# VHH binders against q9y6x5: the designs that were tried, part 312

Target 1, 379 residues: q9y6x5
Amino acid sequence: LPPKLLLVSFDGFRADYLKNYEFPHLQNFIKEGVLVEHVKNVFITKTFPNHYSIVTGLYEESHGIVANSMYDAVTKKHFSDSNDKDPFWWNEAVPIWVTNQLQENRSSAAAMWPGTDVPIHDTISSYFMNYNSSVSFEERLNNITMWLNNSNPPVTFATLYWEEPDASGHKYGPEDKENMSRVLKKIDDLIGDLVQRLKMLGLWENLNVIITSDHGMTQCSQDRLINLDSCIDHSYYTLIDLSPVAAILPKINRTEVYNKLKNCSPHMNVYLKEDIPNRFYYQHNDRIQPIILVADEGWTIVLNESSQKLGDHGYDNSLPSMHPFLAAHGPAFHKGYKHSTINIVDIYPMMCHILGLKPHPNNGTFGHTKCLLVDQWCI
Key: E = the ipSAE of ESMFold2; O = the ipSAE of OpenDDE; V2 = 0.75 times the mean of E and O plus 0.25 times the DockQ between their complexes.

## First folded at step 13 (VHH)

Design Y8 (framework vhh_surovatamig_d1)
Fold by ESMFold2-Fast, scan of step 13:
Structure Y8 (fold): chain B 379 residues (1-379), chain A 125 residues (1-125)
Amino acid sequence: as target 1 above (379 residues)
Amino acid sequence: EVQLVESGGGLVQPGGSLRLSCAASGFTFSDYAMSWVRQAPGKGLEWVATIKQSGSEKDYVDSVKGRFTISRDNAKKSLYLQMNSLRAEDTAVYYCAAKYRYWEAFYEPKSYDYRGQGTLVTVSS
């Protein structure tokens, strides 16, 4: 039987939740596996960009999913959640499930991971579920385990996505210990259910399982708003994305728009595209707009209105509050090993190694994940 | 053409009740989570309630919990809001709104895929 890998994402699972709350099921998983305490994600620290970086090993400027809302200057196309099934947006990279299906006689399976219900380079995941937020974790898990156990050709790569704790993080904010405790306990119980189901089906001992996330969460407030309408009139620009990273497409001279914005608030940085910090790796793509506004941690950009979000993400990827974790268990991984930090782009070449796939050119460094693997030696 | 058409608004006394309806057309209604958002005079948009695609999962802003009930009929392509024990602060234009993917977007009214033209609810003596 070829090696098998299940990649699980709990959206918005901030790394330090592990230290501030009890996770008995996740701790049992880690005890016999590995833990990476912090994963440095890509900028911007948003769901679609980071989920695609995990499965391609590329920065956003390279894979083309640069935000959850995008505009392509060359084709004049707009991207949003409701039209995300256009392959155009996803075709600048090759995700691991496509490589898995094309390099070997193998199948892939997917429960809701961003991009898996889209034909990318004319290849869609062999088994997939169309996105529907009403579908329970249990139903997603049932489909994935059925496909892992009974498929011909064999399913060797499977993905499972869950929207929590991100949804509750936005609603309550990460500092609401009562509500976050309730939500995180439910997630730990789901991890317990996942392990139990894999054991019941005889999959546990021979399956590699990665549990990770795309980003963290930070506390927001009605006292920390940046009103963009106080800086510039709507007639001067088209707004492509708003908060906490605003994407501005000028309708007049770019320099005039920049001058109206540059001193508007001490709590945001205003960048012309060519001046975006190199450390963000967020510059070389036609979907990155001519002017980008980056709010300081915990500040929300608004259009003459309040915001009901008490938590948000999308901020600078150097912020620990934006970092998720990675835990893994299975025959490829050491037992009881803890590692401090990896880059989110390092996950892709590690997964390719586990599956015996030749990775497409990527921004990850295999050396950063070597100490997690039983068949490798550390530096 | 996508359309969301709200109805059922009107003038009601404090403590009274109203039932809002929204008729959807031009998209696959059962694939979308549906929300009610409102705008009080001189204020910004405020999210009120959400119901997921199947109708089994519902969420409410704290100020309306126990007073408002959101429901949907996928066969009729309709969304409803039963409003009980109405207060003066519930006075607003109420909009029907649709969102395909992102749960976080329900707490940010500007991020909805589709929104109707609204129906006015006035709570006064």
Scores: ipSAE 0.592, ipTM 0.833, lowest interface PAE 2.6, mean pLDDT 92

Design Y9 (framework vhh_surovatamig_d1; at its last look DockQ between E and O 0.68; V2 from the best seeds 0.00; counts 0 for: pae E 3.9 > 2)
Fold by OpenDDE, look of step 14:
Structure Y9 (fold): chain B 379 residues (1-379), chain A 125 residues (1-125)
Amino acid sequence: as target 1 above (379 residues)
Amino acid sequence: EVQLVESGGGLVQPGGSLRLSCAASGFTFSDYAMSWVRQAPGKGLEWVATIKQSGSETDYVDSVKGRFTISRDNAKKSLYLQMNSLRAEDTAVYYCAAKYRYWEAFYEPKEYDYRGQGTLVTVSS
């Protein structure tokens, strides 16, 4: 029988939550499997980009999902949370569920993972749920496990997505111990439900399961604001994305716009597209705007009419507060092993290995995950 | 054309009540989480309440909990905000806003897919 893999994402689960809160179910999951304590995600550290990096092994400049909000100057198209269904945005890469499904006697399933309800390269998952935030985790889990258990061709790769603790992190801020304790307890309970259902269905021993996240969360404050309206007239540019990484499309000379913004705040770096630091791997795509603004950790870029969150993400991907974790269990993984760090793009070649798929060209390094796998040598 | 049209605002005394309505058109109303946001004079936009697509789950900013109730009628494509025990600090322009992919209640103006023109609520003696 071909190997099976379930990839689960809890949006905005910061890595150090594991150190600061109790997770009985997740800890049990880890005890019987493996843990990567910190996963360095891709810049910008947002939901759509990082979820697509997980399943493609590519940096954002390569897979083309460079933000949650995008603009293409040639086609005049816009991408947003509510406008993500155009394959135009996704077709610069091939996600793993497409690769998997195109194999003989295999199919893929998805429960609201970004991009899974869109035909990519004219291929859509055999089983999927249209995104609906009102659908419970239980219903998503029930559908995924039903498909894993009863489908023909068999579902060999499945994804499951949940919006917490990201939403709550934005609302309460990650440093609100009282509220976040409650939220994270609920997440742990959902993990318990997941494990219990897999056991009940007889899937637990044979199914590889990865539990991970796309990014962390940093604390924001009303005292740490950068108001762009104080630096430049709104008529001089179009705002494509705002905070904490603003994407600026100049309506006047780019240099003039740059000069008006470069000294706007000591807590914000302003880059011309060609001067974006190489370490971000965020330059070589037409969807990246001519000027980007990058706020320091915990600072929020605002306009005069803007509201503010108590927590946010999207900052420099080298910041620990932006890092998620990865845990895994199943026949492909060791038991009781902990690893310090990997890159988020490393997950793709690992998943391909587990599933016996030939990976597309990617930015991941399989060697970084060898110690997690029972069939690999680890020094 | 997408439209969100707020109504029901006005002048009310402290302790009074108002019911705001929002009529939606031009999009599939039932697919969107709906929110009320407000902007007080001289202040930025503030999130007030959200109701998810099914109408069974709601969330509120702490300052209005127990006083405000958000509800929706998907058949009528309408959003409501029952405001009780109004306070001076509730004075603001109230906006109806829509969000399809909802993973947070606190959005910048650009983060909402659609937003109305607003209705003014003034709480004064």
Scores: ipSAE 0.452, ipTM 0.774, lowest interface PAE 1.3, mean pLDDT 94
Fold by ESMFold2, look of step 14:
Structure Y9 (fold): chain B 379 residues (1-379), chain A 125 residues (1-125)
Amino acid sequence: as target 1 above (379 residues)
Amino acid sequence: EVQLVESGGGLVQPGGSLRLSCAASGFTFSDYAMSWVRQAPGKGLEWVATIKQSGSETDYVDSVKGRFTISRDNAKKSLYLQMNSLRAEDTAVYYCAAKYRYWEAFYEPKEYDYRGQGTLVTVSS
């Protein structure tokens, strides 16, 4: 019986929500499995980059999805969350579902994980849903469980993606306890539905399930805006991405653009590409623009206008507000074990181990996650 | 080739109603989440309401909840905004906007793939 793994992401689920809100269903899941309280994600702390880091074990500079909005100067190609299907963007790495389904007698299934509806290295997930945010969690779960039960060759790796609490976090901000409590209760109910469905179908005892997220969320405010138009004329640069990490392609001398921006706000760091801090692992890819602007936590970069987002992410990955959690349950995992922290890139080699796959070269460290696993010696 | 054409704007007294329409062409309308955004005199763009691809879910800025209703007809490739109990603060140019794939749930008015030319709504005594 080959090992099976379901990887679930609830987008924008900040790690400390677990301590600040009630999650009876998720807490039961954790009690029978493992919890990593704090997952250090990759810079920039955006959706596409971090979801791809989970499934490749690579830093963003290495897998090539360096932001939710990108530009490639050689090919003149543009990437956005509405223009993400060109394999060109994804082909700098091999995600785990590709490796998995190329094995004899194995398939992969996907309910809307970033990249799973793209033919990466001419290989698209064996079963997948094209991304459509109108599709309910129940329908996504129905498709995934149907594929796990009824596919030939069998589905051994499956992914499931859900947009909350990210959507509500942007709208309300993480400090809106009334609205976020309601949103997070709904998410806990969905986790309860997930576990109940797996039990009803006889999958629960033999399926490994990881519940995690890509990033957290920090509070924003109309009182914390950085107006770029007050510092530099729009005609001097092309804006590839705006906030909270702006990607700037100079149209004039790069040093002149840098000098106009460097004192624009005390709440923004301005980096030439070669000066980006080494701890970000965010320098060695052509898709990273010559100048980036990194706003301080809770600050929003705008073009002479207001912003309606009350919460955002993308900030420095050292910030606890940007960090998700990881919980897991299944035959590969201990019961009742808590672990303080891992790096998000460590998830990939752990998943490869669970599935019996040879990992591609990556930035993860298997040793960081081995204590979660029953088949590993841990002191 | 993409076109979004708004209509139905005009002058109305406070407490009145208007229905805005947006006719879409040049893209697969049912693949796009649709929004209304507005720009009041002297202010930046403001998101007003969004409706998902199937029409199954809607969302509104708090200031219009209970007064405005967004709807769509995918067969007619049309988006609508029923505006009731209008206030002077609702005076703005209203734009129809479209976003494909909807990975992030909330888009700033400048983040949409397509935007129309707008229709003016003036609420005044």
Scores: ipSAE 0.385, ipTM 0.751, lowest interface PAE 3.9, mean pLDDT 92
Fold by ESMFold2-Fast, scan of step 13:
Structure Y9 (fold): chain B 379 residues (1-379), chain A 125 residues (1-125)
Amino acid sequence: as target 1 above (379 residues)
Amino acid sequence: EVQLVESGGGLVQPGGSLRLSCAASGFTFSDYAMSWVRQAPGKGLEWVATIKQSGSETDYVDSVKGRFTISRDNAKKSLYLQMNSLRAEDTAVYYCAAKYRYWEAFYEPKEYDYRGQGTLVTVSS
């Protein structure tokens, strides 16, 4: 009868969507659970970095997944979302499913959370699905619920990842109310399906469920482009990541590349690695490049071309448009409690507490989430 | 080793139809989402259509919805684009493109893992 936790992510679910659209199923979930209105994510506000921060409680400079595209200066290795299976990239941290399997001798299950189809510290989720965007939410849910009910040793930690509303946010932009309303209603219906499936299987009252996201979304435009080719020739640098945070590896003197870029656009900040703002916690890792370009909200960095993305993320993590929310229900959580803000790194120590796991050293603060929990006192 | 070879391009009258094919080799085709991207004269690359790994989900740029149909045959390692009701504005070099994994939307043609050499489609009277 050990405590069980299902962690669900809807990629790119901006916190502000909750106040601008109707979510009857999600609101019913929250009525008998908790809502954190804003989750301050880590910089950069991208999918791989923030999903790994949720399950490690670490800033990107500490867990090593510093972008969706990376270059490691020491080993000369390259990482992308199409080349993410090398454990090297993931081994700078210990995600919660590894800790769950090693400390408590219990099983973990995963439906496509970033990193769960990779052996990390020689440990892979007991049950997992290789990433495939064609697999329906229904099939992911069926596998997770089957594993939660039919595993020995028992599955005590499970993850479920879904690509929307991120894909539609990029295609239409978050200000397209007609298309976003349709997409968000479908997501609310999926939340309804999730709750109904858990009730049907007798799991609902005894399972802790967290519904969250990795980042938000902001509106982009063809009128807000920063063309790097107008400022610097491709022969002077290797581009590791482009937009909205460009990672620049100089092929010539770093100072010369910096000088060509520093006045390129009034809508972009150019940082030498040592000058990256401390508040980003984005500096102390070999995978962070010598020069980082940070576009202002809604601006897209391009190489002499247009962009079809009408929405994007990756911007400054202080921007409310980049923030997701967190909702939770289950025996560990209060009913009908609302909290304003937590840091995304705070989710990990909270989950460790719920599961009875000893957390690895992390950047989260358990005190920030204690008011959500029934076994904690909040003055 | 990795190859994407497009065929089926040519000259066609406005309102006509054309079917593009792409033959893939050197990688596990069924693990990749496949797209058609195009480049019109004097313009940048434009994403046109995507089909996910199993063929169960498709997506299109608004200007071609209802006119173009993307399909795939995983056993034959082939991608297709059926183009109907062609317009002068559809004139472009059409590229077959592959994306292994995506955790975000891939409406950025520069971010694809592999791209073929293209096939020219000219719509003119």
Scores: ipSAE 0.712, ipTM 0.882, lowest interface PAE 1.8, mean pLDDT 92
ESMFold2 (binder alone), look of step 14: mean pLDDT 83; pTM 0.848

Design Z1 (framework vhh_7uia_1)
Fold by ESMFold2-Fast, scan of step 13:
Parts: sequence; structure tokens; C-alpha cells
Structure Z1 (fold): chain B 379 residues (1-379), chain A 124 residues (1-124)
Amino acid sequence: as target 1 above (379 residues)
Amino acid sequence: QLQLVETGGGLVKPGGSLRLSCVVSGFTFSSYAMAWVRQAPGKELEWVSSISGSGGSTYYEDSVKGRFTISTDNAKNTLYLQMSSLKPEDTAVYYCARVQYKYHSGEWEPFDYWGQGTQVTVSS
């Protein structure tokens, strides 16, 4: 009788949206489950890094997905978007779906979670969908629920990824109450559809469901731009990633590039790799570039251009605006319990416990999530 | 200054071929995914194809899969769309676009820079 877990991500779902907008379906889910009000994500507060941290329990420097755009100095390879299918980028860690398939005679299923359409350590999710943003939430949900009910060996771990509210957060900014209200109401309706589908199929009582996100969103403005071309000529460096964390690969002496950048704007911090704050856990990987620029919250780094973005993320992970939430329901979870904060890397060892898997070495602390679980002491 | 300049559009007969080119300047080409997006007369923008900055991944709208090929020449900072077996339904203005978001979509919000567009007309 193996336990089952469905992990759902709504990309860019800022934690305090729960306080500022109505979520009747999500609130009903929480009433019979648990809520973690803030999840402290990993730095950089970007989609690929944080989605991979959720399923590996590792900081970005350890799992190797250190940004949405990366350069590996050893192999000279470039990862420039989420659709790169080279296993090289993903092989520095073992995600939970791989462990689930290898430790137990069990299957995994995936609807668009980053990395699930890539063979990692020669293992791909038993059932998966190739990434395609035009595929509806309903089609993703239909496939996941079909695989949860009709697989042999049984699907015990399933993932479902949805691009909103991140896309709309970028377009409108989190302070646009009219547009964000419409977007978030649609997401709440999708959560209602998810719960109804699981109840209709007889899965609801025996399935553990986690609803979470990878990061939040902060308001940006055309009045808060950092023009990198005003700081340094493009002939001095190769730009690996731009905003709000710029990854700089010097074409000349690193110290000369650093000196041109360090006093250019009062609204960004410029770090030599070895000077990156220890609290970021963002230093010990060849894909982290020799110079990193970190913009202040709400500031956008540009190349002699305007920015159309009214919202962004990637900023310092200590910022509450960068934090998502976590809600969960199922036989493993208490009912009506509210918890203040966990680290995003803590989700992995909790999920391993629920599934009865031995976790790979990780940066999470199981003790941080014990109060959520019915079979654990909370002291 | 960021620029995307499309060329190669024109009038072709059904079953014909065309190659569109997009020359980019002002950014590191290999650091961004690039896309082709089209707009048929009186219709909304439709995503056609995308390529990762590494060139390792390509994606196609179902209606063009097997007929169109997207590619890049990083040394020339040029994006291409090789179109074959053209149909009247492929008649549109074709735009070169830089992908802003982690995943592309059929919506124009995922793209931060656009070219001026090039007209492709498939007719007798």
C-alpha cells in the first residue's frame, strides 16, 4: 500500500497574495490541511534554481542549476533557457522522481516540472509531458490523474507545474490589483478544479497534495533602471545573465572589470565570486561567474534600453516579496495547522519521509517540517 | 542599441519554400532563446518556433512541425526559419523575437524585443 504524493507549483506565487486577495478554494484546502505562511527560497530567487532545490533539497551551488541562464567554465557549454535538454546541466543532483523510481518498484509522473523531460543519471520520469506552455492546466491535470489511477508499477510521486501567476506578475506587477485579482481568481478556480477532480476520482482521501511555488514577485519601474552600458563597455566582458542578478565573465583582468562596476550604481551590489555573502550559499560551483551583480529590490539591470517588466524576481532571498508559501493536505498532514516559515530545501526531506524514501545528502532539515506531519513529534 | 532585423519574406506559391533571416545586435545572442511569431490578417499573434540560446533545443507549433526548421548561426548573430511545403494558411507577417521568460508561450508577453516583421504571402 504505497503512499502517494502530488506536488503542484504555481510559478511566482508571492506569499502575501494570500492576505491581499480572495482564495475561497485554497482556503478550503488549507482548512483541512496545513499552511506554511512563508517559504524561504534559495538564492538566486529564479524559477529553474528553486524548482530544482524543491526536488533535491540542495542549494543552487550544490545541484548546479545556478540560474535560468548559465555558462560552465570547464566544459564551455551554455544553458540559455529552460528548454535546454542536455542532461549535463541536471546531473549534479538526484531529484526525488529518480530516487522514487530507483529505490522502490514505483513510477513517477510529471506535467511540465523543470527537469522532468530530461534523462537525469539515465533515468526519466516513467510518465511525462514534453514542455509546451500552450498545454492547458486541465490537460496537465487530466494526464496526472490518469497516471495516478492507471499505472503499473503505481505512480507514487507526481508533479504539476503551471506558469501563472509569474507571467502576469512580470507583465502587470504585483501592485496592479485589478489585473492581479483576475489572474489570482483564475488560479484559485484551478485549485478548486484540482480538488474536485481528485474527489471525483476517489483519490482525495489517500493522496498527499502539496501546493507551493518557487518565488514571489516585486514591483519594478522605468524609474528604477541600472544601465550597465553606462558602467562598462561590452568589449570587457561576456554577459551570462542580466537581471536582477548579472553574471559577468571578464574578457580582461577580473580586477579591472570589478573596478569599472563597483561604484557605477548605488542600487546594485558588485561581488567578486569569493566575496558573495555566505548566507546566499552561492559560491562553490563552476557555473557561478567570477563577478556577480545583485540589484536592489525593484531595480532592473538593462543594456542601454527601457524595460517592459513591471514585476520581477531573482532578488535577495531574505526579502519577503521573494517568498512563496506552501499548503498541503492528505493523510500525512495535520488538519488546520498553520506554521510560520520553512526553508525551501526542507521540502525534499519531508517528501522523502512521506514516500518512505531514503534521502540523498541534502541541505534541508527534517526537524523544520515535523510539526506539519501527523506521525511526528513537534517540540 | 538592441536591434532585430528580419529579411527573406515574399510571395510564394503553395508547396514552395522560403528562408527567413533575423540579424540581431546589441546583446549576447547565445544567452537568449529566440523565437519566430506570426500574425495572419485579422488574427492574433501565434508562436511558431523557438530555439534555445545553446542551440540544443528546438520547439515548434504543431501546424508547422516537419515543415519548418529553426536554426542559429552564433558567429553571424543570425536566427533562421527555413519554411517548406508552404500553405495559404501560413500567410502572415513573421516576427523575430527575443524570449524573456523561462518558458516560451504563444503570448507576446514572453518576448521583450521584436523585429519589424517580414510579410510572407502564400498564394497563386
Scores: ipSAE 0.000, ipTM 0.153, lowest interface PAE 17.2, mean pLDDT 88

Design Z10 (framework vhh_7uia_1)
Fold by ESMFold2-Fast, scan of step 13:
Structure Z10 (fold): chain B 379 residues (1-379), chain A 124 residues (1-124)
Amino acid sequence: as target 1 above (379 residues)
Amino acid sequence: QLQLVETGGGLVKPGGSLRLSCVVSGFTFSSYAMAWVRQAPGKELEWVSSISGSGGSTYYEDSVKGRFTISTDNAKNTLYLQMSSLKPEDTAVYYCARAQYKYHSGEWLPFDYWGQGTQVTVSS
């Protein structure tokens, strides 16, 4: 019986939500599985970068998805929306579904995980859904369970992505208890539906299931805006990405642009690319622009306009508000074990171990996840 | 083609026992998870129990746990539901179902082939 793994992401699920709201279905899942209370994600704390780090085990500078909006100075290509299908952007790494399909006769299945509808190194997920936010969780779950049951070669790695609570976190902010309570209760119900579906199909006992997220969420305000137009004329630069990490491509001398920006606001840091803090692991890639602006938590960078976002992410990855959690259940995992913290890049080598795959070189440390696994000794 | 034939239903008194049988043909029985699903008068379909294709893993809805036992006989290509300590609330049509879901828009139950059903009535 080959090992099987289902990886589920609820976008923008801040770890601290687990302590402030009730999740009866998720708590039942954790009771017979494992919980990692905080996952330290990669910088920048955005959806595409962190989802790709989960499945490659690499920092953003290494896998090449460095933001949700990118420019490559060598090729002059722009990545301008979430549906860019050019393999160029994704080909600096090998995600786990590609490795899964190339080692032995195995299939992968995907319901909306970023990158799974793109051929990467000439390999696309065996079964996939083109990204469409209007497709229900139930329809995604129906396809995944059908593919898990009815595939040849067998599906051994499957992914399922859901946009909440990120969309509501942006709209209402994480401090809106009434709206967030409603959204998070709905997510817990979806987790209950997932578990019940797997039990009905006889898959629950023999399937490894990971539930995680890419980042958290922090409260924003109209009182915490940084207006770039007050510091520098737009004729001096091209804006590649705006907030809370602005990516600046100078049209004039780089030093002149830097000097106009460096003292613009006490609530953002301005870095020349070579001065970006080493702890971010966000420097060694052509898609990282010559000047990067990093806003303080809860501050929004704008161009002489208001922002309607009440919540946002992308901030410093040392901030607990940016951290998701990881819960897992299945034959590979201990029952009733809690772990404090892992790095998001550690998920990839753990998943490779569970599936019996040889991992590509990566930035994760298998030792950090050993205590979660029944076949490992943890001292 | 596929045939799922349920037998063993009938009228029983509260506290009694029944064994339902589902004889299947037209597919490799031991390769699929199998389920029992019931529909009580005036209610929606309710999943009762599932068994993995190997017969090694069994699952039950909470209200029947400890009273019902699902099992298979691969040599006879037959699925069983042994029901004990029956209650009036167990009165329903019981369906044998194969848990190999084919996607149908708007359907959430993960079963692609069903038997005709067998009536179980628990009353005096």
Scores: ipSAE 0.257, ipTM 0.692, lowest interface PAE 5.4, mean pLDDT 90

Design Z11 (framework vhh_7uia_1)
Fold by ESMFold2-Fast, scan of step 13:
Structure Z11 (fold): chain B 379 residues (1-379), chain A 124 residues (1-124)
Amino acid sequence: as target 1 above (379 residues)
Amino acid sequence: QLQLVETGGGLVKPGGSLRLSCVVSGFTFSSYAMAWVRQAPGKELEWVSSISGSGGSTYYEDSVKGRFTISTDNAKNTLYLQMSSLKPEDTAVYYCARAQYKRHSGEWEPFDYWGQGTQVTVSS
């Protein structure tokens, strides 16, 4: 009987929400499973980049999804939410569902994980839902559980994505205890529904389940704005991405643009591409622009306007506010074990091990996750 | 042709109720989230409420939560906004729109809207 894995993402689930709010259903899940308290994500700490890093084990410069908005100078193509189905953007890596389908007679199933509705290396998830934010968590769960129980070849890898608490984190900010408490309680109830559904269908005993997220959230304010229009006229550059990491494509001399930006605000760092800190692993890709601006935590880069966002992410990946968590339960995992920190790129080789797949070359280290697993020795 | 037609607005006293309707043609609700957005005099467009295409998930701006209820009737191709406990600050032109959650921006964005909207005026 091949091992099965369900990978669940709640977008924007900041790790320290776990200590500031009550999660009775998630706590029951963790009690008989494992918890990694912090997952150090990749830079930039955005949705598309980090979701693709989870399933490839690669830094953004290596897998090619380097931001939520991108421009490729070689091909002159633009990436936005409206063209995320162009395989060009996703073809620089091989995600785990593709490997799962190609190495054995196995199927993959997907409820809206970024990239799963795109044919990558001419391979699309065996069962998938086209991204549609209007589809309820219950409908996504119903499809995933149906496919896990009623597939030939068997579904051995399944993914489920949910937009909260990211949507509410942006709208209300993570410091809005009343609204965040309501949203997080609803997410805990959805986790309860997930576990109950898997038990009722006879899946729970033999299924490995990972619950994780791509990034955290930090509080923003109208008092913490960086107005780019006060630094440089828009006629000097093309803006590829704005906040909190601005991607600048110069229309004039690069050095002149850099000099206009370099000392404009004490609350952002300005980098020529070759000067981007090595610790970000954010340099070696044509989709990374010649000048990158990185705002300090909680600061928003704007173009002569206010921001409606009370929360945001994308900031330095060393910041604890940007870190998600990972919880897991199933036959591959220890029971009642807590681990402090892993890197988000470590999830991929761990999942390959659980599924018996040979991983593609990746930036993860299996040793970092081995203490979570019952078949490993970790002293 | 795609059309959204808003009706049901009017003059109402504080504490009153109104039900707005939006009749849809040219597309199916299962393919789109739907939203109500409003524009108060001299202000920008403000998102009020969204509903998933299945009708299973609803979202509200904090200022209207508990007072407004968004719903759909798929048999009538109609989106509703039931408004109760109306306040003077609810005075606005109300538009229905197709909506999408944009993962790249982290926000609900009205995709488009149609007609002139429907005026809601709350005053004594």
Scores: ipSAE 0.109, ipTM 0.533, lowest interface PAE 4.3, mean pLDDT 89

